# VHH binders against Transforming growth factor-beta receptor-associated protein 1 homolog (tgfbrap1), part 30

Target 1, 275 residues: Transforming growth factor-beta receptor-associated protein 1 homolog (tgfbrap1), of Danio rerio (Zebrafish) (Brachydanio rerio) (a4ig72r23to297)
Amino acid sequence: RINIECIECCGQHLYLGTNDCFIHHFLLEEHTTAKGKLAFNAQKLLHKYLGLKKPVVELKAASALERLIVLCDSAITVVDMVTLEPVPTGGAKLKGVTAFCINENPVTGDAFCVEMAVVLARRRAVQICTVHEDRVQMLKEVTTPEQPCALSLDGYNICLALSTQYMILNYSTGASQDLFPYDCEERKPIVKRIGREEFLLAAPGGLGMFANAEGISQRAPVSWSENVIAAAVCFPYVVALDEGFVTVHSMLDQQLKQTLSFRDGQLLQDFEGKV
Below, E stands for the ipSAE of ESMFold2; O stands for the ipSAE of OpenDDE; V2 stands for 0.75 times the mean of E and O plus 0.25 times the DockQ between their complexes.

## First folded at step 20 (VHH; framework vhh_nb_b201)

Design w05 (at its last look DockQ between E and O 0.09; V2 from the best seeds 0.00; counts 0 for: pae E 11.8 > 2, grease 26.2 > 24.2, placed apart)
Fold by OpenDDE, look of step 20:
Structure w05 (fold): chain B 275 residues (1-275), chain A 118 residues (1-118)
Amino acid sequence: as target 1 above (275 residues)
Amino acid sequence: QVQLQESGGGLVQAGGSLRLSCAASGFTFDDYWMGWYRQAPGKEREFVADISSGGSTYYADSVKGRFTISRDNAKNTVYLQMNSLKPEDTAVYYCAADFEWYRLYDSWGQGTQVTVSS
């Protein structure tokens, strides 16, 4: 059975990664129904086999470069957003990668590159690199107490989930701040950028906690299920997924706004309030 | 300590076959990419093939269709099956473990000589 493992949306373009190592490219068309509701049609443009027979686990758009960053079988591949063909990475093969994230608030003034953080297998470090049109360049390696399980990047700030602890690390200064503990054996960590220098984290006790670059909570936590497995953000709302429900919370007043029955679902990606 | 030990090299006639093995120790084998390189006399070391931890394989154009890289994680061993060998395949073949993506393979074996006679 073909399963969708990940999705990425860039404008009207939707990309799907599947368990059989394909990327599917769809063009989304909006139309208004006779009842005045917004509806979408998806036109399939292209599907491409990456040749590895492994799941495509993550897709991220590098829109400025018209590229997709693809994680599959512990390797990052950069492909063209139109042809889905691999593009040159300057001889660099990003192998041994377990996780990556894009910096949505890049520190470089170069509009023609994308800043990315990567985690390597069995390495207590995060590597900062830039993706260019024709190359990938490693900029800096930052030591971590252990191999990160999850990460998010904003500016110089890396929010990390370790095995039992969240932390924020500034890769410019090397300064770090422990946030709060969690048990990765009990739940999957959640590290989500919600804005400039601010992150949402899954905390114990069924709390969505917020942390800025200094490790301070500037807003009260949202109370969600203790069984939250994923979260998405569409300011000012947080969407939380557990095994049986999707809940929508306001980051402004911390109120639960909506509860939707949703069983056996998976949050693949958040697109400005769309999940 | 990381150790890589190649074996299986030798003299073979053109059109023949060899199977190289590389026994690895000193690291968590299952987590790393493994590769084969070769260096002919007077030439630079060149990529031959590599394999991901998950079993994805990559080949140099010069060996595609003739060589097959594989691994046995239970034995901590990577293999290179070489078929339809040509004199130009003559080289010292090196096993490598990839620990850092931004560098050429970090760890190398001592190599095994492969000689293909015309």
Scores: ipSAE 0.670, ipTM 0.858, lowest interface PAE 0.7, mean pLDDT 92
Fold by ESMFold2, look of step 20:
Structure w05 (fold): chain B 275 residues (1-275), chain A 118 residues (1-118)
Amino acid sequence: as target 1 above (275 residues)
Amino acid sequence: QVQLQESGGGLVQAGGSLRLSCAASGFTFDDYWMGWYRQAPGKEREFVADISSGGSTYYADSVKGRFTISRDNAKNTVYLQMNSLKPEDTAVYYCAADFEWYRLYDSWGQGTQVTVSS
């Protein structure tokens, strides 16, 4: 069976990666209903088979470069954000990758590269690197207590999902902050940057919790379903993936704004009732 | 251009030790991660140990605490010290380098046989 494995958003664009190696690209259009409430509809733009017969594990938008970064078959590849066609990278290719993220608040001043953090197989570390058209430059190896399952990055702050807890590590100062426990054997972790030094984390009970280097925020959590497996942030919205469903919450009030179902490559509003 | 040459293998009794070496040439050794892999008869090649360009080390669970990887950048050489050897460590050991990301093919050395008798 075809399942959605990952989700990414950029502006009003939504990308879904599937276990049969497709990327599905939608435009989410915000409108106001007759009752004065915000709602979304989805217009399918295209889909693309990546040719690897492996799950698309993760997608990240590099909007400044108009590129989509794809993790599939333990390798990083790059496609055009609009057409989903492979783009020439000049020979740069990351291999052996189990998880990655983009630094949307980069610590280098080079606008002509992508700053990334990657987790390599069999490493208890995070590799901080820059990806250029013709090469990858490793900047720093950051030792971690164990191989991270998931991560997100803001400046020097790495938010890590370890096997039994989340933590934040500042690799410039060495400071660390334990956040809260979870069990990776029971639930796939979610770690997403929402802004400067602040992250959204999947917590037990179907909650999305906010955290920073000082601890868990007093801000109200996002109420997701118990089966959420992935999320993407395009402030003020977070989109979350629950097996076959996409939910849209506003970060301004933490309220659910839309639920869409994914069926046969389309995003449709769910059925409300049956006879 | 790129050459990797393993040495130091041999026959050893269980509980013994061996030190493997891999001399590298044809690339900027200091910039590359170096690793050891092994392949037993009838098995696929498996990871043993890696050492980063900065000297951080990583090990497969099966060899952790018994094997030590090191490198000498002045000699373009990576080493594997193997202690407390077991019959299950019997394999051909290969070194490898993580070269340019975009390459036509991976490069391996010829390998060095390690045989551990009971």
Scores: ipSAE 0.000, ipTM 0.215, lowest interface PAE 11.8, mean pLDDT 81
ESMFold2 (binder alone), look of step 20: mean pLDDT 82; pTM 0.829

Design w06 (from v02 with G35S S56T; at its last look DockQ between E and O 0.08; V2 from the best seeds 0.00; counts 0 for: pae E 12.4 > 2, grease 27.4 > 24.2, SAP .719 > .668, placed apart)
Fold by ESMFold2, look of step 20:
Structure w06 (fold): chain B 275 residues (1-275), chain A 119 residues (1-119)
Amino acid sequence: as target 1 above (275 residues)
Amino acid sequence: QVQLQESGGGLVQAGGSLRLSCAASGFTFDDYWMSWYRQAPGKEREFVADISSGGTTYYADSVKGRFTISRDNAKNTVYLQMNSLKPEDTAVYYCAADFEWYRTLYDSWGQGTQVTVSS
């Protein structure tokens, strides 16, 4: 059985990575129903087999460079965001990676690179680096209490999913804030940047909670299911992956706007006979 | 051309110690992550230990507390100190070099050195 492992969005583009090593690329089209409510439909654009017979673990859009960054087989590779073809400058390849994120609020002034944080296997640290066309440059190694299961980054603030809790660490000052417990063995953590110093975290009970360095936000949580496994942010929307379907919530009012079923490589609004 | 040469293997009784060395050439050693792997007959090659370019070390659970990886950047050499050896440590030991932040698809391997632990 084909399972979706990860989800990413950029503008109206939606990307799904699968356990059989495919990326499925859709265009989400916002429309108004006859009742005057916002809704979305999905147009399949293409799919691409990455050739590794391994799960696509994570996808991140680097929209300023029109690239999609892919974690598969413990390695980071780069594809064109539209065609999913390998980028010719893929000579810079990071291996041994278990998790990564992009700093959309980078601390370097270099506009011609992508600032990333990566977690290397068997390391209790986060590697902060810049990725250029021809090289990777180490900026800093940040020691963490455990090897992170997942992470997200905004400026100097790194939000970590450890084995049993979430926390935020400012690696310029060393300040830290414990957030709340969860169990990494029972569920895949979700940690996503949604704006300056604000993160969306998967919480027990099928909730998406908002947090920053000063604690849990008083924003109403996003109501997902107990089985949510991944999310992506296209402000003001969050797109969440569940077992065989995708939900779209607005972060402005925390309301569900759309649910789409994934079957046979297609996204449909029909929930009958869900997989 | 990357060249790696392991040495220091041999026959040792259980509970004994050996020190393996791997001499490296053909690359800027200080920029590379160095690793030890081992392969017993009929089994797949398995990870033993890593040391980063900056000296941070990592170990497989089966050897933690008994083995110590180290490097001497002036001599372009990585070492594996193996204490409290057990018969299950019997294998060909390989060193590997990989660029810490950038790896190619094809890792560089040494020729290997045999370690045999008798009970």
Scores: ipSAE 0.000, ipTM 0.224, lowest interface PAE 12.4, mean pLDDT 81
Fold by OpenDDE, look of step 20:
Formats: sequence, C-alpha cells, structure tokens
Structure w06 (fold): chain B 275 residues (1-275), chain A 119 residues (1-119)
Amino acid sequence: as target 1 above (275 residues)
Amino acid sequence: QVQLQESGGGLVQAGGSLRLSCAASGFTFDDYWMSWYRQAPGKEREFVADISSGGTTYYADSVKGRFTISRDNAKNTVYLQMNSLKPEDTAVYYCAADFEWYRTLYDSWGQGTQVTVSS
C-alpha cells in the first residue's frame, strides 16, 4: 500500500513523499463553491521515482532556488521543483543524515542560498550547511552532548531535543542553555519554531512550553494533552495531536479554542494558515 | 568493535574481471553507507564507489561503466564487481563503513585486498 510519508507546500504547488520512494507533484487550484465556500482541486503534474524502495522521509522547499530538499535513504538529495530531477550539489554527498531543518531566519545575506542544519547518524554533532543552485557547502560543525533526536534552527540558534533534555545552542558563540528535561522513551520530542528566536517544546505535565534564544519563556505555556504526539503551528495557534483528538490552542491567551475528534492520525507537515 | 574484512583480490590480466567482497561486523550494517577505496603505490587513497543502505550508488569517473558496487544487507557484505580491468586499477582496495558526509574520509577501514592487473 502506498502511504504518504511527508508533504511540502509552496504556493499552489503541493509535493508528496511516499513510502515507495516517489515524489508526487500537484497543482492546487482554489475555487469558490456555489455556496460560497472555498474548495481546492488538485491536478497531478508529475511523479518521480527516486530510484529506491525507501520512504521519502521529509521534503522541504527551497523556493528561492526552485529546489526541493529531500531526505531519503539516510541521504539528502536536492531536486528541481518542476522536473523533480536531481540537481548538482558540487560533489557533496549528504549521506548519513537522520534529520534536517531549514533556517527560516538565515544569517547570511545571500538570497540565493538556503541554510539548513543536519543531524548525522551516530554523531554528536549538527552541521550547518548552505544549499546553493549548484552546490552544498558545510559552514559549521557543532558538537552536541549526544546525537540529537530532533532539532529546529533560527538564526544562530539551534533548539535541540536530546534523549532526556532540551537545549538551545548558539553555533556562533558556542553558548548553550539547558532548558527542561523530558524522556524520549516516554514521549516523542517536539521542537517547533514559532517565530524569530522562539521555539515550542513538549514539556512534561502536558504542557507546550515556549523558549527564546536565551532559554527563557516569554510566553505562557499552553496546556494540552499529556499524550500529545505531534504539534503544528499556525500563528497564533498551536495545533496539538494525540491519539484521539486534535486541539487548537491560542498562543496569545493560552486558551483552548477547539477540539476535534481525530483518531489514528499523524502530522505530516505544518504550514502557516494550514495543517 | 567495527570490523571489515576484504577478500577477492589477486592477479589478473588486463581486460579480466575480479569480484571483491567485504564482510562487516560490529555495527548496524543497514544503517550505513559502504564504500570502496583504493591506494596504488606512491599515490593517495582514492574513492572508487559507495552504496547506500537502500542501494544508491556512486562511482569515480575512472571506474564508471566498468565497476559495480552492490551489497547484501542480510549478509552484512558489500561487493565490488570489477570488469575490464586495466593496469591502472592495480592497487590495494579497501572497504569502508561511511560514518560521515561531505568529508572524503571519516570511515572505518579494513586491511585491504591487493589487486594486480598485468598488461
């Protein structure tokens, strides 16, 4: 059975990664129904086999470059957003990668590159890289106490989930700040960027806690299920998923705004304004 | 402890073929890329080919079309089929478990197997 493993949306373009190593490209067309409701039609444009029987783990758009960054088979591949063909990486083979994230607040002034952080398999390190039109460049390797389980990047700040601890690491200064503990054996870590130098983390006690670059909570936590397995951000709302429900919380007043019954679901991707 | 054992090397005439094997142990084989390198006398060790867990392959230009890298994850073994061998292919061939990207060498190496191609 073909399963969708990940999704990425860039404008009207929707990309799906599947468990059988395909990327599917759809064009979304918005229309208004006779009742005045917004509806979407999806037109399939292209699907591309990446050459293996491995799941496409993650897709991220580098729109400025018209590229997709693809994590599959423990390697990052960069493909063209239109043809879905691999593009040159300057000889660099991004292999041994377990996770990556894009810097939405890049530190370089180069509009024609994308900054990302990558986690290497069996390494206590995160590497900061830039993706260009024709190459990938490693900028900085940052040592971590252990191999991160999850990460998010904003500017020089890396928010990390380790096995038992969240932390913030500034890869420019080398400064680090421990946040609060958690147990990866008990729950999946959640690390989400919600804005400039601000992250959402799954904390003990059924709390979505916020941390800035200094490791300080400037925003009151949201109270969600102790069994939250995933979260998405659609500012100013946090969407939390557990086994039976989706809940929507406001980051502004920490109020629960909506509860939806939703069983056996998974979060594939979060987008501003859409989940 | 990571252990890699190369085999299959030998003396062969130009135009001939050899199949190298590398048996791996001491790590989760399926999680890592495996590579072949070679080092000729007086030369630096050079990349020959690598393969991902899922079977993605890359080759040096000098061996492309002649060499084929493959792996059997059930046997924890990586192979290098070498066809149309040339004297220039003479070298000690090393198997490596690839634990890093970007950099050329951050690998665990075996002892190597000698390949000699006579003219």
Scores: ipSAE 0.225, ipTM 0.638, lowest interface PAE 2.4, mean pLDDT 89
ESMFold2 (binder alone), look of step 20: mean pLDDT 81; pTM 0.821

## First folded at step 22 (VHH)

Design x01 (framework vhh_nb_b201; at its last look DockQ between E and O 0.08; V2 from the best seeds 0.00; counts 0 for: pae E 17.0 > 2, grease 26.3 > 24.2, placed apart)
Fold by ESMFold2, look of step 22:
Structure x01 (fold): chain B 275 residues (1-275), chain A 119 residues (1-119)
Amino acid sequence: as target 1 above (275 residues)
Amino acid sequence: QVQLQESGGGLVQAGGSLRLSCAASGFTFDDYWMGWYRQAPGKEREFVATISSGDSTYYADSVKGRFTISRDNAKNTVYLQMNSLKPEDTAVYYCAADFEWYRTLYDSWGQGTQVTVSS
């Protein structure tokens, strides 16, 4: 059985990672329906087998370098964002990885690298590193209260999904802010940066809630389903993955704009008028 | 240092079979993916098959159902069983070790073994 394991977006580009080690690449194109409503169609651009026969657990776009960063088989690898071909790196070997994210509001001054954070198995810490065109470099270890289940970054702010709650930790000042409880045994956490110091979090009841370093944001929640397993943010849209479906919501009005079914490596509009 | 030695090539009639082997040394064989690649005259080198450290196998479409990759970790050896050979399978076959997903496979290649399929 082929399952979608993860989802990532960059601009209008959408990437799906599967349990049989494929990345599927689509272009989401906005259009106006005959009824005058905003909708999206997905154009398949290409797909690529990564050669591991393991699930693609996580994908993150590093658009400044035209790279996708891939978590598969507990290891971080890098592929070209356009061709999906592996990219050589020489800086560091990142094995034993359980979660990672990239910093879209970086604190380094190097325009030719991307910062990321990595969680290693059985470590109560986050590893800060940089990805360059030819290498990955480990820079700093940040101690956390628990091994994070998931994380996201904005500047010095790390939004952490711990076992029973979300929190934000500023690793420059050491300040921390508890956000709200959840249960990682009940549901896989989702933590995504949506802008400066603001994050989208999976909450009980199939909700996507917004938070910042001072607590819960004033934005209305996104109404997902209780079965959402992953999400990606391309402002103003959030795309979410359910069993075999991708949904597109606007963060501006919290409304569902499109549902697409994933079948045989394609995304199709199967339910006109129902979304 | 890493050493890879291919053997088992030769001349064979179309429809026949060959079994290639690659003896490996100089690294921890059990931890690495191993693969077979081939290059016909005037063509780019192309992927044929790979086997993970956990014995998961993957094949190019052109050889699925005819070729089987396997490994024997006790002998530090990877094999390619080639059945129902066609003249288009004529190439130099290379064994490769994938030391890291980030490195190019050509810096871990064997010297190759010639397979010629006559029709």
Scores: ipSAE 0.000, ipTM 0.130, lowest interface PAE 17.0, mean pLDDT 80
Fold by OpenDDE, look of step 22:
Structure x01 (fold): chain B 275 residues (1-275), chain A 119 residues (1-119)
Amino acid sequence: as target 1 above (275 residues)
Amino acid sequence: QVQLQESGGGLVQAGGSLRLSCAASGFTFDDYWMGWYRQAPGKEREFVATISSGDSTYYADSVKGRFTISRDNAKNTVYLQMNSLKPEDTAVYYCAADFEWYRTLYDSWGQGTQVTVSS
């Protein structure tokens, strides 16, 4: 059976990574139903086999470059957003990669590159890179106490899920702040950028905790399921996914606003303010 | 310390077969892509084949259909089965492990094993 492993949306373009190592590209058309509800039609444009034997784990759009960054089989591949064909990376072999994230708040004003953070297998470090039209370059490597499991990048600030601890690290100054412990064996970490210098994390006890660049919670935590596997943000709401439900929480008053039955959900993501 | 030790090279006649082995130590073998390269006299080192931790494989066009790369993670060993060998395949064959993508020049290489294919 073909399963969707990851999703990325850029404008009207939807990309799906599947367990059989394909990327599927759809064009989304938004329309309003007769009842005034928003609905979407999806037109399949293209699917492409990546030539590997593992699931596509992560897709991220580098829209400025018209590229899609793909993580599959511990390798990063950059493909064209239209043809889904691999593009040159300047000889860089991005292998041994376990996680990556795009900087949505880049520190450089170069419109012709995308900033990316990369985690390598069995390495206590994060590498900051730039993706260009024809190459990928490493800018800086910063040491971490443990090998990161998940990460998000905002400006100079990296929010990290380590094996036993969340932390924020400024890769420019080297300054770091421990946030709170967590057990990666018990639950999947959640590290979500929700805005400039603000992150949402899955904390113990069924809490969605917020942290800014200084490691301070400016917002009270939301109470969600201890089994939350994914979270998305649509301001002012946090949407959480667990095995059986989708819950909507307000970041303003921390109240549960809605519970929806949703069984066997695997993925939850926000795109440009939409869930 | 990363160590790679190639073996299995030798002299063979055209059309013959060889199986190269590379024993790896000093790193978590199963987390890394492994590869084979070769360097013929007077030529630059060239890519031959690579295999991911997930057993994805890639080959140079010149060896496709003739060479097969495989790995045994339990033995920390990568193999190159070379069939239908040609004189053009004569080279020193090197095993490589991909570590830091930005330090391609510092990739760990073995000492190599000589493969000679006679006409």
Scores: ipSAE 0.487, ipTM 0.776, lowest interface PAE 1.2, mean pLDDT 91
ESMFold2 (binder alone), look of step 22: mean pLDDT 81; pTM 0.824

Design x02 (from w01 with D61K; framework vhh_nb_b201; at its last look DockQ between E and O 0.35; V2 from the best seeds 0.00; counts 0 for: pae E 9.9 > 2, unsure alone 64.2 < 65)
Fold by OpenDDE, look of step 22:
Parts: sequence; structure tokens; C-alpha cells
Structure x02 (fold): chain B 275 residues (1-275), chain A 119 residues (1-119)
Amino acid sequence: as target 1 above (275 residues)
Amino acid sequence: QVQLQESGGGLVQAGGSLRLSCAASGFTFDDYWMGWYRQAPGKEREFVADISSGDSTYYAKSVKGRFTISRDNAKNTVYLQMNSLKPEDTAVYYCAADFEWYRTLYDSWGQGTQVTVSS
């Protein structure tokens, strides 16, 4: 059985990673139905086998470079967004990677590179690197108390899910702020950038908590399911996915706005303000 | 301390087979890529094969179809099965572990084991 493991969207381009180590590329065409509703048609352009024995677990677009960053079998591969062929990384062996994220608010003014944070297996650290057209370069490594399980990056601020706790870390100054604990045995952590210096996290008790770079909640938490497995943001709304439902919450008044039946959902992601 | 110890090298006739082993210690073996390199006299060290923690394998073009890399995480050992050996395969073979992804070469090496293929 072929399963979708991860999704990435860049403009009208949709990319799917599957459990059999394929990337599928679709072109989305938007149209309006006779009833005035927005609908999408998907045209398959290409699928490519990555040649590994593990699922594609994450895809991220580096649109400025026309590249996809692919995590599969604890290795990062950079591929062309059109041909899906691997591109050179300057000899860097991006192996032993367990998680990565792209900085959507990069600190460098170089428009021809993408800033990325990576976590390596069994390392209490986060590495900051830049992805260029023909190379990947490590810039800085910062120590963490534990090996991170998940991360998000904004400017100099890294939001981390450790084994049992969330934290914010500034990789420039080394300053850190503990946020709150979570039980990774009960649920997967959620660490999501929702804007400049602002993150959404899954907290205990069925709460979506917000944190800025200083570790302060500028917004009151939203109350969602204790079984939330994924979250997406379409400002001013937070969309939460659990096993049976999708719920829409307002970040402005923290009210539940809508509940939709959605069984067996596994992935939820936002792309350029769309869910 | 990271330790890598190669074994299994020797003299073999062309067309013959050898199986190299590398015993690893001093790190979490199952989390890291392991590889084999070789260096012939007067030549630079060259990539032979490597294997991921998930058993994905990569081979140099010169050995593809003849060599097979594998690992046993329970024994902290990586293997290189070499079949259809050729005189040009003569070299010191090194086991490698990669701890720093941003380097072009593996950062931990064994002492090597000599493989000699006679015509």
C-alpha cells in the first residue's frame, strides 16, 4: 500500500512524499465551480524514485533556488523542483539527520541561499546551515540540553521540542528560555512557526499554546483536542487535526469556530496562508 | 573513544571473493552511516561503498554489482562482501564512520586491511 508521508506546496506546485521512497509532483489548477466555489484540479507531472529503502518523511521547498529539500532515511537530499533529480551539495554528506526546518525569516541578506536548521541523531545540538545552488554549508552549532525531537526556526530563534519539554533558543546569543513540559509518550510534539518570532505548540491538557522569542504568550491558548496530531495556521485561524475531526479556532478570541468530520486524517499543513 | 577495526583482508586470485569486516565501538553504531574506502599504492583514497542506518546502500561505479555492503547493528559490525575481484581492486581497505555531515570525508577511520588480488 502506498501512503503519503509528507506534503509540500510551492505556488501551484504540489509535492508528495510516499512510503515507497517516491516524490510525486503535481500542478494544481484552480477553477470556480458552477456554484461559485473554489476547486482544484491536479495534473500529475512527474514521479521520481529516490533510490532509498525508507519513506520520504519530509519535503520543504527552497523556492529561491528551485530546489526541494528531502529527508529520507536520515539523510537530506537536495533535488531540482522540476526534474526531481539530485543536485550537488558541495561534498557535504547530509547524513544522520533526524529533523530539519527552513528559516522563513532568514538573518542573511543573501537571496541566493536558504537558511536551514538540522538535528542530528543522538546529538544534543542544532546545526545552522545554508543551502546554496551547489553546496550546503554549516554555519553554527548550538548545544541543547537534550536531543531535539522537533524544531522551527525564525530569525535567530529556534523553537525546540526536547524529549519532555519545549524551549526557545537564540542561536546567536546562546540565550535560552524554557517554555513548558509535554509528554512525548502521549503525543507527538507540535512546533509550528506562525509568524515573525511567534510559535504554536501543543501543550498538555489539549491546549495550543503560543510563544514569542522571549518565551511569552502574547495570545491566549486555544483549546483543542488532546489527541491533536497536526496543526496549521491560516490567519487568524488555527486548524487542528485529530483522529476524527478537523477543528478551526480563532487566534483572536480563542473560540472554536467550526468542527468538521474528517476520519483517518494523517497530515495537515498550511501553504502560503492556505490549508 | 571511537574505534574501528578492519579484518578479512588477504591474498586472492582474480575472480575470487573476500569478505571484510569492521568492528565498531565507542559510539551509537546504529545511528550512523558506515562506509568503506580503499587506497591503492600511489593513488588517492577513494570511496567504495557506504550504508545508512536504514540499510540504504551506495556504491562506487567501479564496484557496483560485485561488492555488497551490509551491517549488523546487534554486533556493531559493517561488512563488505567482495566478489569477482580484479587486480585493480588491490588496495588497503578502510572502514569509516561519519560523525560530521558537513565534511567531504568520513572523520573516523580504522587502520585498514590489505587486499591483494593476483592475476
Scores: ipSAE 0.348, ipTM 0.708, lowest interface PAE 1.9, mean pLDDT 91
Fold by ESMFold2, look of step 22:
Structure x02 (fold): chain B 275 residues (1-275), chain A 119 residues (1-119)
Amino acid sequence: as target 1 above (275 residues)
Amino acid sequence: QVQLQESGGGLVQAGGSLRLSCAASGFTFDDYWMGWYRQAPGKEREFVADISSGDSTYYAKSVKGRFTISRDNAKNTVYLQMNSLKPEDTAVYYCAADFEWYRTLYDSWGQGTQVTVSS
C-alpha cells in the first residue's frame, strides 16, 4: 500500500515523498474555470525511486542551488531539483538525523552551501550547520527542552514542535516564546516557514495557525481537516496533504481552491468536470 | 580494539559472483552503519555500499542492481554479495564502521580483500 508521507513545493513545482521511497514531481498550474472559480491542475513531470527500503520522511527545496534535500533512513541526501538524480557529494553523508529544515533566510554569507538545522536522535538540541559540496560544517548547538519532533527556521528564529507544545526560540538573543499545546503522540506536528519571521503550525481542530516570535498571529487560520498530515507553502497558497489527496488553500482569503486526488502516481483533479 | 577482517575475495571471470564477509569486534556492532569501499590500483578509495543500523542499504551507481549488502547482527558480520562482476570491479575491497555522524570517512578500516575479475 503506497502512502504519501511528505509534501514540498517550490514555485509551481510540487514534490511528494512516499512510503515506498519515491519522489513524485508535478507542475501545479493555476487557472480560472468557466464559472470564474480559481482552480489548479497538476501535470506529472517525473518520478524517481531512491533505492531505499524506508519512507521518504521529509523533503525541502533549496531552490537557490537547484537542490532537493531528502531525509530518509535517518540520513540526509541531495538530489537535483529538476531531474531528481543524486547529486555527487564526494561521499559525504549526514546520518543520525530525525528532523531537519533549511534556513531560507540564512545567517551566513556563503553562497555555496545550504544552511540547515538538524535534530539528532540522541540529543535535546538543534544543530545549526552548513552543508557544502564536500563537507558538513557545524556552526552551533542550540539546547532545547526536549528532542524536537519537527522544526522550521528563519534567520535566528527556530520554531520547534516539542512533544506537547510549540515554541519559538531565537538562538542569537536567547529569547523564547511558548505558543500553544498539541500532542505529538496524537497527531504529527506541522511547522512551516511562510515568510520572514512567520510560521504555519498545525493546531487542534484541523486548523493551521500562524505565529511569530511575538505569539499567535492575527492572520485568520487555515481550515484544513482533522486528518491533515503535512503541508507546504507556496505563497499565497498553502498545499496540504490529507488522506490520499492534496488541498490548495489561499492565505489571502483562507478558502479552499482545489482538491487533487493521488492515484497510481498521478494527481487528478477531484473536482467538478470529471478530472 | 576495533577489529575488521574482510574475506571472500579471489579471482573470477566476468559475469561471475563472489560473496565478501567482514567480521567485526571491539564495538557494539548493532549501533553503527557498516560499509564497503574499494580501491583500484592508482585510484582513490570509492564508496560501494552502506547498510544502516536499521538495515537500510545504499549503493554506488556502478554496482546498483548487481551487488547486495547485508548484515547479521548475531554474528557481528557484514556481507557483500557481488553478482554479474565486470573487469572494472577489480579492486581491494574494504569494510568500515562509521562512528561519527558528520564524518565522510570511517574511523576504522579492515586490511582489505582482493577481488580480480578477468575477461
Scores: ipSAE 0.006, ipTM 0.221, lowest interface PAE 9.9, mean pLDDT 81
ESMFold2 (binder alone), look of step 22: mean pLDDT 81; pTM 0.829

